VH-VL binders against q3z8e7. Designs and how they scored, part 1

All scores and structures are predictions.

Target 1, 156 residues: q3z8e7
Amino acid sequence: MVEKIPMTASGYKKLEDELSTLKVKRIDVIEEMRLAAMDKDMRENAPYHAAKEQRGQIEGRIKEIEHELKYADVSEYTDTNTSKVNMGSTVKLRDPKNGECCTYTLVSPKEIEPLKGKISASSPIGKAVFNRNKGEQIEIEVPSGTLQYIIEDISF
Positions, changes and structure headers below are counted from each chain's first letter, unless a header gives other numbers; antibody chains aren't numbered by Kabat.
F, E and O stand for the ipSAE by ESMFold2-Fast, ESMFold2 and OpenDDE, each averaged over both directions (binder to target, target to binder). V2 = 0.75 x the mean of E and O + 0.25 x the DockQ between their complexes.
Where letters were taken out, [cut] stands.

## First folded at step 11 (VH-VL)

Design u4
Fold by OpenDDE, look of step 12:
Structure u4 (fold): chain C 156 residues (1-156), chain A 119 residues (1-119), chain B 113 residues (1-113)
Amino acid sequence: as target 1 above (156 residues)
Amino acid sequence: EVQLVQSGAEVKKPGESLKISCKGSGYTFTTYWIGWVRQMPGKGLEWMGIIWPGDSDTRYSPSFQGQVTISADKSISTAYLQWSSLKASDTAMYYCARQKYSGRPFDYWGQGTLVTVSS
Amino acid sequence: DIVMTQSPDSLAVSLGERATINCKSSQSVLYSSNNKNYLAWYQQKPGQPPKLLIYWASTRESGVPDRFSGSGSGTDFTLTISSLQAEDVAVYYCQQYYDTPYTFGQGTKVEIK
């Protein structure tokens, strides 16, 4: 089976942007290496060795990003009546008991930001809402019992 | 604007070699898959294989493995499909197409290259 | 390899009527991790390259008319043209992109009755 790396559209874009930045940085670092190599003995050329190390780090990250882009599996939101909660979806949940609402965005593990409501699809909330439709009532198991929520809105 | 432009029609004889091209533009060529699809006259679409131009990772259909070579030159944003020795049965339209990432189908297609192999 | 089988091979439908094309995969193309069906539909008009219509079994590609819809899950899928138009005369292909090779169905020719 072909590898699939789930991520959001925004996450994918971030990777593209980072890749572009790194490629430029790589050019600069290579130039720094070149210049450093011209000025000092290689054995005691701290600037050269530092630049070389940085190049290695940049290249390593570039490879990682390219791998993720290569096998990215990005879900797209569709504004259809059959739209379901997917990776990248922002879900508004309403407590039917008190009317309180909370908003979560399902993201890949690398994109998790709990303080911003970005949660994993494999989280308890993520699992509960994943592939659900607007208007559905979901249950979330917590240590104190079972929480009930209605999916009030789905966006992307 | 995303475009895939393929090389012109080819008329060849059996046993001859051939390399056709597909040039991508309007997007980052190295971060999208390029696939090749064969369509014999009056027949359906056949998935041949795909290549990731960034590292030249290539995947072939078992039916085409060893029969063709898929390659890419990222410096000129061009993918290639080549035969070392053509057969009459290779007569077909060949399409290149872009696959954005895993989990997506072919979203943009070249205009096709007609390859005719006859004695 | 996942074998894709379409039915029927050809279909003649009157203008304004519904056209239904079926596609069956030899194994499920539903990915358990995201519950998405890795199934696409293409339209190929005479003398033209294929055009993507539907992906994820039911999501319309940008610019595709609303009369085109995809449904199904697992191994059984359907492309529906709710009201056939003259410009819809074409061969339609399903494709799985669940696992390589990303195989196509044999195609269904849609004509006007």
Scores: ipSAE 0.343, ipTM 0.752, lowest interface PAE 1.3, mean pLDDT 91
Fold by ESMFold2, look of step 12:
Structure u4 (fold): chain C 156 residues (1-156), chain A 119 residues (1-119), chain B 113 residues (1-113)
Amino acid sequence: as target 1 above (156 residues)
Amino acid sequence: EVQLVQSGAEVKKPGESLKISCKGSGYTFTTYWIGWVRQMPGKGLEWMGIIWPGDSDTRYSPSFQGQVTISADKSISTAYLQWSSLKASDTAMYYCARQKYSGRPFDYWGQGTLVTVSS
Amino acid sequence: DIVMTQSPDSLAVSLGERATINCKSSQSVLYSSNNKNYLAWYQQKPGQPPKLLIYWASTRESGVPDRFSGSGSGTDFTLTISSLQAEDVAVYYCQQYYDTPYTFGQGTKVEIK
């Protein structure tokens, strides 16, 4: 039905903190708009326009965060899960064809850094490795075919 | 729904006084300018002046300074255009119009008040 | 005072053809802070108040048909009706709102040829 958004407890907390900050900023921007709207200068009202743009950006980001928090599926590392890939895990994948390895860390949406290998559990690689054991072969479907990897190591 | 509703047509004689009205609704009356625009029969549009109803700050076109009085009663969301002594040359259609602020022109207009001054 | 001069005074155009109205201001109406031209176009049909068509020289007011467009900058502006319809018969006014007193052009009467 509704697709859940996997994230770490740390990631969830970061979104909550951002939301709180944005709600405070929203109050300030609404007051700035009220004050600027009293401007009687017939030629321009730059403060009003600036505040209106800021409010739009803030409202948009609040809506995004509220959606992510509403559909969040929070996972946390536990001793029972140390042998399986979970949120917060770092996985080393080996290409069985050429022996090359790559490393990815499953992080919350707020912590995503693709160039550093920090990916979401919703990414193609994240979905493929989630809840898997060391030594398992996984398949990732891409437009050019199916890529196969072996989970060589899991760390935290 | 933003509306500007003006008072009805007037037929007057030279020397008489007149006060016509423009009632705003559907928005916060005290935070928008109200302007008055004259259109003489068969002629173009002439900006007469504007008022900020919140504090009655009033600005006139030089062509109309001293010829008319622009005022407002913010308690009833109404702006006024007033003559102390009408002339035949005051025969025209008079429009009120709303201006949000200096970055926007007149976005809502009243239906107009026809003033006819003849002996 | 900023003088607004429209041309032509009247224009006869066949249905479906392009109508072009020019407006010149005696000084620039381009506001440097926001890079917007404080120029508006209004349409006035007989017995009706003016209706706002275009503001900031080229931004169409909500509900105005796509065939109306504005262009130009600084002192030279154009209103274009890309395909004239019968209901477009009206007088068109440009207006600067850059500085008080606000001023209108003399008007351009558009008629069906």
Scores: ipSAE 0.007, ipTM 0.479, lowest interface PAE 9.4, mean pLDDT 85

## First folded at step 13 (VH-VL)

Design w2
Fold by ESMFold2, look of step 13:
Structure w2 (fold): chain C 156 residues (1-156), chain A 119 residues (1-119), chain B 113 residues (1-113)
Amino acid sequence: as target 1 above (156 residues)
Amino acid sequence: EVQLVQSGAEVKKPGESLKISCKGSGYTFTTYWIGWVRQMPGKGLEWMGYIWPGDSDTRYSPSFQGQVTISADKSISTAYLQWSSLKASDTAMYYCAKQRYSGRPFDYWGQGTLVTVSS
Amino acid sequence: DIVMTQSPDSLAVSLGERATINCKSSQSVLYSSNNKNYLAWYQQKPGQPPKLLIYWASTRESGVPDRFSGSGSGTDFTLTISSLQAEDVAVYYCQQYYDTPYTFGQGTKVEIK
């Protein structure tokens, strides 16, 4: 079974737009590299190496977006649905051992910001909470073992 | 308005080549899977394979691998199903179909192309 | 490959009565990460392409009458037509889209008794 990537319809559209932009930029960067290669001093200077690095970043991002779109599982968001964790949900997790809490928001891949708690539904935490109810205990499998949390609250 | 329009019915002899088409409109052609489904006379539906037109990532049912070619020309938003040498057993209705999102089944279907192969 | 088996092959039901079609997959089509069954139901009338009725085992496609409902999980699924209408005479197919190759059941012909 290939891993599915939950997202919103607007998230899908944003990835489509970014992909279109990147494909145009790829054409431009390939031409910049061709022109730089005609000047042998340029190949050993910063401009050639910068263009080569930029192409690598563009190709990598294109592959990421194509993968995300190919396996997208698009669902409709509603701000009135607080019974189960879904796309757009903000979930508060409580560690039952020490009472400490952390908060995550499930967002589309383009909107991922891990340091702000914005994660994908396909991340370890996202997979554990997706489609779960308030009050459920969840298990997150990490290389060092299994972590357990209680879903304290769900909001949108 | 999403629409898939297929090429017209074909009458062919065994050994001839054939390429049938499916033109998509009303959506971004390059970012949705488009597939082909065979229905032999009086029989059920068989998924033949699909293509991601944006990068031509093509996947076949093992039953059809090597028997047909699925391709796309994204510049004219058209997918193709092609035989290099038709057999009488290729007589069937062929549908193209689009997934609305890749996590959904086929939500839009072409009208079908009837292919008849007889001597 | 995931084999889809429908039962019965055909059935006749009186107008206004319940029609029940079963579909069994050779392996689970439940994706545990999102708890969705990647199972669809299609209706096909003569001379027409298939029409999507149900996806995710139980979610009705837009515009599909509410007399059509899907249920089941894992390997066992059911399409129910709660009050059969004359326009519901067709062949019905289940399909898994959990993993490639995608596969259809053999079809169930529904007729008026």
Scores: ipSAE 0.403, ipTM 0.768, lowest interface PAE 2.7, mean pLDDT 87
Fold by ESMFold2, fold request of step 15:
Structure w2 (fold): chain C 156 residues (1-156), chain A 119 residues (1-119), chain B 113 residues (1-113)
Amino acid sequence: as target 1 above (156 residues)
Amino acid sequence: EVQLVQSGAEVKKPGESLKISCKGSGYTFTTYWIGWVRQMPGKGLEWMGYIWPGDSDTRYSPSFQGQVTISADKSISTAYLQWSSLKASDTAMYYCAKQRYSGRPFDYWGQGTLVTVSS
Amino acid sequence: DIVMTQSPDSLAVSLGERATINCKSSQSVLYSSNNKNYLAWYQQKPGQPPKLLIYWASTRESGVPDRFSGSGSGTDFTLTISSLQAEDVAVYYCQQYYDTPYTFGQGTKVEIK
């Protein structure tokens, strides 16, 4: 079975843009290494070693992004798909004990904004709601224990 | 818009080498799989393999592993399909195709390159 | 390898009538995590490359007329042309893209009766 990494179309685009930026930065860092290696008067060549470490970080991130893009499984949502929680869904959760509600939107990893309620599908809340219907009761495991919620509404 | 333009038809003799091309435009060439599909005369479609041009990660259908070489030159946004020694049975139409996203089927196709191998 | 089997091999249909093409995979192409079938339908007119019609078994590609619809799940799939037009004369292929090697059905030739 080919590996499938779920993401949104906007998430895919963000990874493409980051990759493009990193490839340009890689060129700059390789030139910095070349220039540092030309200074034969430097003891231990600290600039060379600093640039080498920067290159390693850039190469690692490039490889990671290439992997994610190669196996991306982009989901595009429509109004006709509002029956179940999917990537791009906004869910309204109600605490059955007191009736208080909170809302979250499932987004790609690069789009996460926790203070705005944008969370990943792999977060505790995301895992609990994914592929669930309106009206289902769910349990969410968090460090402080187990939380109980009812999916009050699903929108896109 | 996205466009895949293939090299022209080829007439070859058995034992000759051949490299046909597929030039992509209108998209970021390095972040989408580009595949090759064979259609023998009067037959259906066969996926031969694909390449990720960004790092040249190349994957073949088992039926074509070792029979052809898939490659890319990202500096000119071009993918290639290559034979070192053609056989008469290589006579077919060859299409290049790309996915819009890795999780989708091939939605952009080249016009095809007819390869005819006869003595 | 996932074997894709189409039926019938050829089909003659009167203008304005319904055409139905079946496709069966040797293994399920349903990915349970997202509940999507990784099955596509292509149209190939004489002298032209294949054209994508349907992906995810039932999702119409942009610009494809409403008369084309896909249905089915798991291993059994159907392409339906609800009102055949003259320009629909072509060979139609199903394809799985669930696992490599990607594989096509043998094709179904559709012609006007």
Scores: ipSAE 0.231, ipTM 0.678, lowest interface PAE 4.5, mean pLDDT 86
Fold by OpenDDE, fold request of step 15:
Structure w2 (fold): chain C 156 residues (1-156), chain A 119 residues (1-119), chain B 113 residues (1-113)
Amino acid sequence: as target 1 above (156 residues)
Amino acid sequence: EVQLVQSGAEVKKPGESLKISCKGSGYTFTTYWIGWVRQMPGKGLEWMGYIWPGDSDTRYSPSFQGQVTISADKSISTAYLQWSSLKASDTAMYYCAKQRYSGRPFDYWGQGTLVTVSS
Amino acid sequence: DIVMTQSPDSLAVSLGERATINCKSSQSVLYSSNNKNYLAWYQQKPGQPPKLLIYWASTRESGVPDRFSGSGSGTDFTLTISSLQAEDVAVYYCQQYYDTPYTFGQGTKVEIK
């Protein structure tokens, strides 16, 4: 059995969009190959070989995306007040000492964007908040010590 | 808008072959499972099987394995359900339905195709 | 196969009153890894295809009125219509999508008393 691939709904959509783009690009590259083949002998046809290589790369990526989509385990938003932090959740953490807040979204490893607050569930913060409820105080283990935060809000 | 449009009602005799269709639109047809559900007159819903149009991976309910064939043509975003030899007991409404994601509920349904088999 | 059993088979309720439909699965449809119940409810009005109402046992599908609610976990589930409306006359089905083959309850016909 093939293991399911966790991802967010937005991640799924991005893959669909990329797939669509690549399929169009493939058509163009195939046409380039056709035109190059008409130009000169294949043994010395650099444009043809370049296009052929590009086709291979595109087709390889298409297969990867199709596989990911087929076996995707997509996290959807649930409008439940008793919802716990899960994949795809956005959490607002408040420092009880100074009142400062930080916002993080739990995403799959392929979707990580630290500058946008998109972090892995396996990260120190991710591990601390996963399956936690709104209002809970959590501890985050860092090399310099232990940080304390309160889960102020959970959204999707 | 997501839509599943099925072919029209069929009136057939026992022993005849039949192929009905379901065309999807408003979404990427190749990246969602599309299933078939049987509903006999005055009865409940029975999942028959589904297909992944991207690679035509097809899976059946054990009760329908070998009884019908599910297929798809991704070039025209169409799924099919077919019988090689109809029986009177095949009389039913047949729905196609889109699965939201793999292993999720069916969020969009076709209008149904009524198949009547009688001598 | 997971067998889904609904109760009652039919229900007559006065307008504005509460309607309650039960659904039992022969085995748990709760997945331990994500703590979600792979259970859905559908509404089917006469001459129409089924319509998704509830998924994950308790989450309303977009556009579904607030009077519809789902509850339960594991093997026992309930669909509740808090105040029955005339347009709610239909057959309701529970369905598990925990494992293939996917299976439905036998349906519950809801009518106005």
Scores: ipSAE 0.781, ipTM 0.952, lowest interface PAE 0.5, mean pLDDT 93
Fold by OpenDDE, fold request of step 15:
Structure w2 (fold): chain C 156 residues (1-156), chain A 119 residues (1-119), chain B 113 residues (1-113)
Amino acid sequence: as target 1 above (156 residues)
Amino acid sequence: EVQLVQSGAEVKKPGESLKISCKGSGYTFTTYWIGWVRQMPGKGLEWMGYIWPGDSDTRYSPSFQGQVTISADKSISTAYLQWSSLKASDTAMYYCAKQRYSGRPFDYWGQGTLVTVSS
Amino acid sequence: DIVMTQSPDSLAVSLGERATINCKSSQSVLYSSNNKNYLAWYQQKPGQPPKLLIYWASTRESGVPDRFSGSGSGTDFTLTISSLQAEDVAVYYCQQYYDTPYTFGQGTKVEIK
C-alpha cells in the first residue's frame, strides 16, 4: 500500500492550483511545438526542441502533483477543545521561565516557511509538539541544552 | 458551488444492461475520489466502490466486485456505474458521492438515481 | 470488514428533548498516528440524499446546527441532538472511513413523539 502524504488543506489547494496552471501551460507549449515544427526540419529546430523539453518538465511535474494529491493525507481544522497538535495546527509555545511566547504552524516539507513560523512536523519543534495537548509541557533538544515549553494554545 | 448531478430514473427488465452517470462540477473533478452508494428500498447505505478520475484507478467493495463497473470520463467530469445484466435485486437508489479528500467522508452527494428492475 | 451497529433502530423523542444515537464499530477506527477517529455521521431526510453532519467523530460540518454533537472514540460513538426540532426528523447513519470497504451503520430513524 502506498504511504499517505501528510499535508495541509492549504497545501492541497496550492497543488490543485499549480496543477491547473501547468495544464494550461502544457497546452501553450504544445502549440509552440506545433508552430516551431512548421518552419524548420526537426533536427535543426532549436525552438522545437526547447519547447519539447519544457513539455517534458511540465508533464513530469503534473504527474508528481497528481500522485501527491491522490495519496494526500490532508489535515482539516477541528474546533474541539481537546484537539491535539496535528498537521496544519498553529501552536503557541510559552517558555515557563521567562514567559516568552512563540508561534509555529506545522506544515508539510514543501510548505515550510521558517520566517513565517511554518515548520515541518519532522523538525525538532514539530516532533516535540505533534499529537500533544494544550497545556502540556514539551522538551526540545538543542545544542545548548534542553528547552522547556508549554503548549499554551492550539488552533488552525 | 460543488454539485453532483446524476442521470434520471431507470426502469429496466432483468437481463438488460444499464449505465447511469454522475456529473461533477464546482471542483477539480480529477483530484477527488468519487464513489457510488447503493440504498435498497427501505434499507441502509452500502458503499459500492469509488474511482479516482485522474487515472481511473477504481476500487470496489468485495460485495460489489464483479457485479458492477465503475468508470469515469474526466473530459466531461462524469463518473459512471454500469451493469452488464441487471437483476431484480438491483432495484435501488444509487447515489454518487464526492470524498472530501482521500480517506475522508463524503461531503457532497448526488440527488440519486432510482433504478427499478422488474419483469 | 468493519461492521457498524447503531442503536436504537428507531427513536421517538418529544420536541425540544434530547435524542441520543449510538454507534459501535467491530474494530477501532482510531488511527494511532494522528489520534483521529475515522467516523462520520450522516442525516438523510425522506426523498433526499444523505448529508454529512459530523466527521472525525466530533467535528461538525459547516452549516450544521450546534444542537448536533458527536462524541466517542475507538469503537463507541454517539450522536446527540440536544433539542430535537421538527426538521430533524430523519434517518441517521454512522460511517467509518478508517478502512475499505467503507461501511455504514444500519441507520436510526428519529421521529417526533
Scores: ipSAE 0.777, ipTM 0.947, lowest interface PAE 0.5, mean pLDDT 93

Design w2
Fold by ESMFold2, fold request of step 15:
Structure w2 (fold): chain C 156 residues (1-156), chain A 119 residues (1-119), chain B 113 residues (1-113)
Amino acid sequence: as target 1 above (156 residues)
Amino acid sequence: EVQLVQSGAEVKKPGESLKISCKGSGYTFTTYWIGWVRQMPGKGLEWMGYIWPGDSDTRYSPSFQGQVTISADKSISTAYLQWSSLKASDTAMYYCAKQRYSGRPFDYWGQGTLVTVSS
Amino acid sequence: DIVMTQSPDSLAVSLGERATINCKSSQSVLYSSNNKNYLAWYQQKPGQPPKLLIYWASTRESGVPDRFSGSGSGTDFTLTISSLQAEDVAVYYCQQYYDTPYTFGQGTKVEIK
């Protein structure tokens, strides 16, 4: 019922590491908040309320990460025998009109760096190339119309 | 092994800016408070504040609030202490120190950064 | 702010004899819910950063020799070096970490007679 979340193994690992760090900080903040709550005067001061607010933010982020990890569809950069674009693939796109080439790497949403060509599978370019073969012509919808490219090369 | 490596000694003039660093290694940098402690020449230790690098939650001693900026760059496991305009009274040794949980004191200390401010 | 006061300011002790350093806080640092005193002791040798010796008033940090012990509760605390060694020459600080701002005592210099 919930859409799977494509990500690389390194993206999955990064979320696991963030989750681990948040769970450690949660312990510290809960201890700080509980100790402050045992002193009536301290419980209603700024340090107590700051810890309580921080706990809420940590709990929310933990729930988000746990959802992302539960529904993750993890892909490795190297696949056994596929020539298709997948998570971790680097794709060279050629404009058939002028021969100009652009290179993009499909990464998890947390790893996006557009100026370095690192894009998500859910971006317009990412959606257009995902699961395609070398030599296929693809279309990318933008507000000004449809752009055409040919997948010239796929690497990992 | 846990290590905190601070930037080298600085000699500055009053009014100059300065940013000193503390690089943590051998542990997950984002899961521990990093504090800064001042020691003026021939004097004792003063807690300046600390930061949780995972989300940049920063707390200052009232004596240092507005006098310095504590920050961190978790991508390179580094905490910073910064002055926008140094005074001669800022001459001191500055230590960074790591705290595992807020219910424990500082268990690992950097080697210190000597800051000298003279005209 | 919780003020930490150490006594004496300096102390000269013969090798092998007992050294005693006192620390008094202006407010209790005992949190009754968990029955822990949020007090630490540090050793600082010349030219070196501080080193944690004792936390929770009486718990020895790993690697610290048995001759170091901490005692006391609430507002009155003691660091004892049961048999002073040459390498124990240093300045010793108490610190409360019960409430921010964290504060240190003024230090006690320990020397060999």
Scores: ipSAE 0.000, ipTM 0.499, lowest interface PAE 13.2, mean pLDDT 83
Fold by OpenDDE, fold request of step 15:
Structure w2 (fold): chain C 156 residues (1-156), chain A 119 residues (1-119), chain B 113 residues (1-113)
Amino acid sequence: as target 1 above (156 residues)
Amino acid sequence: EVQLVQSGAEVKKPGESLKISCKGSGYTFTTYWIGWVRQMPGKGLEWMGYIWPGDSDTRYSPSFQGQVTISADKSISTAYLQWSSLKASDTAMYYCAKQRYSGRPFDYWGQGTLVTVSS
Amino acid sequence: DIVMTQSPDSLAVSLGERATINCKSSQSVLYSSNNKNYLAWYQQKPGQPPKLLIYWASTRESGVPDRFSGSGSGTDFTLTISSLQAEDVAVYYCQQYYDTPYTFGQGTKVEIK
């Protein structure tokens, strides 16, 4: 049995978009292959081999995306309780000691973008906030000790 | 806007073959399950099966397995339901429906295709 | 197969009054891993295809009036129309999408008394 693949609605959309782009790109690359094949001896045709390799990469990614979409377990905003942190939720954490705030969005592993604050639900922060309520104080374990934060806001 | 447009009403005789269609638009046709639902006159809804147009993976309800064939042509964003030999009992309204995501409800439906089979 | 049974088969309610439809599944459609009920409600008006009203047992589909609400968990579910309107005359179906084959209730016809 194939396991379901958790992802957000936005993640799903991104994969669809990527798939669309790749399908177009594949056509172009195939044309490049055709043109390259007409121009030079195949054994010494670097452009052809490069295009062929690229085609393989594109097709591999297409298959991967198609698989992910087919077996996706999509989390939508409407599926979640707004009172608790869930997959796809954006949480604002406040340090009760110094008032500093951080914002994170919980996403699937494939959607992680640390620079944008998109973190895995399985990350230390993700684990700490998952299924927590607004106003709740959480603890995050770090190498230097335990950090305390308050969930100031939850959004999607 | 997501739309499912089905082919027109059919009047057939027992023993005849039939293929009806459902064209999807306003969404990526290959990345959502599209199913068929039968509704006999004055009766309820019966899920027949669905297909993943991306690879034509098709799954049937046991009650309809071997009775109909579900297929899709992704090049024209169209799903099909077909019979090799119609029976009078196949008289019904047939709906195609798009699943929101895998394992989710059907959020968009076609207008239905009425199939009448009589001698 | 999961059998869905609705009650009543038909319901006549006065305008502005509450309409209540029940749906029972032969087995639980609550998924323990996510604690969600894989149960939907559809509205079918005469001559029209079904329309999704509720999913996850209690979440309203976009555009669905507030007077429609879903409740229940496990095997027992309820669709409630708090104040029946003329446009609500229809047949309502529950459906489980917990497991294939997907199955519907037999439908409940709601009419104005």
Scores: ipSAE 0.772, ipTM 0.948, lowest interface PAE 0.5, mean pLDDT 93

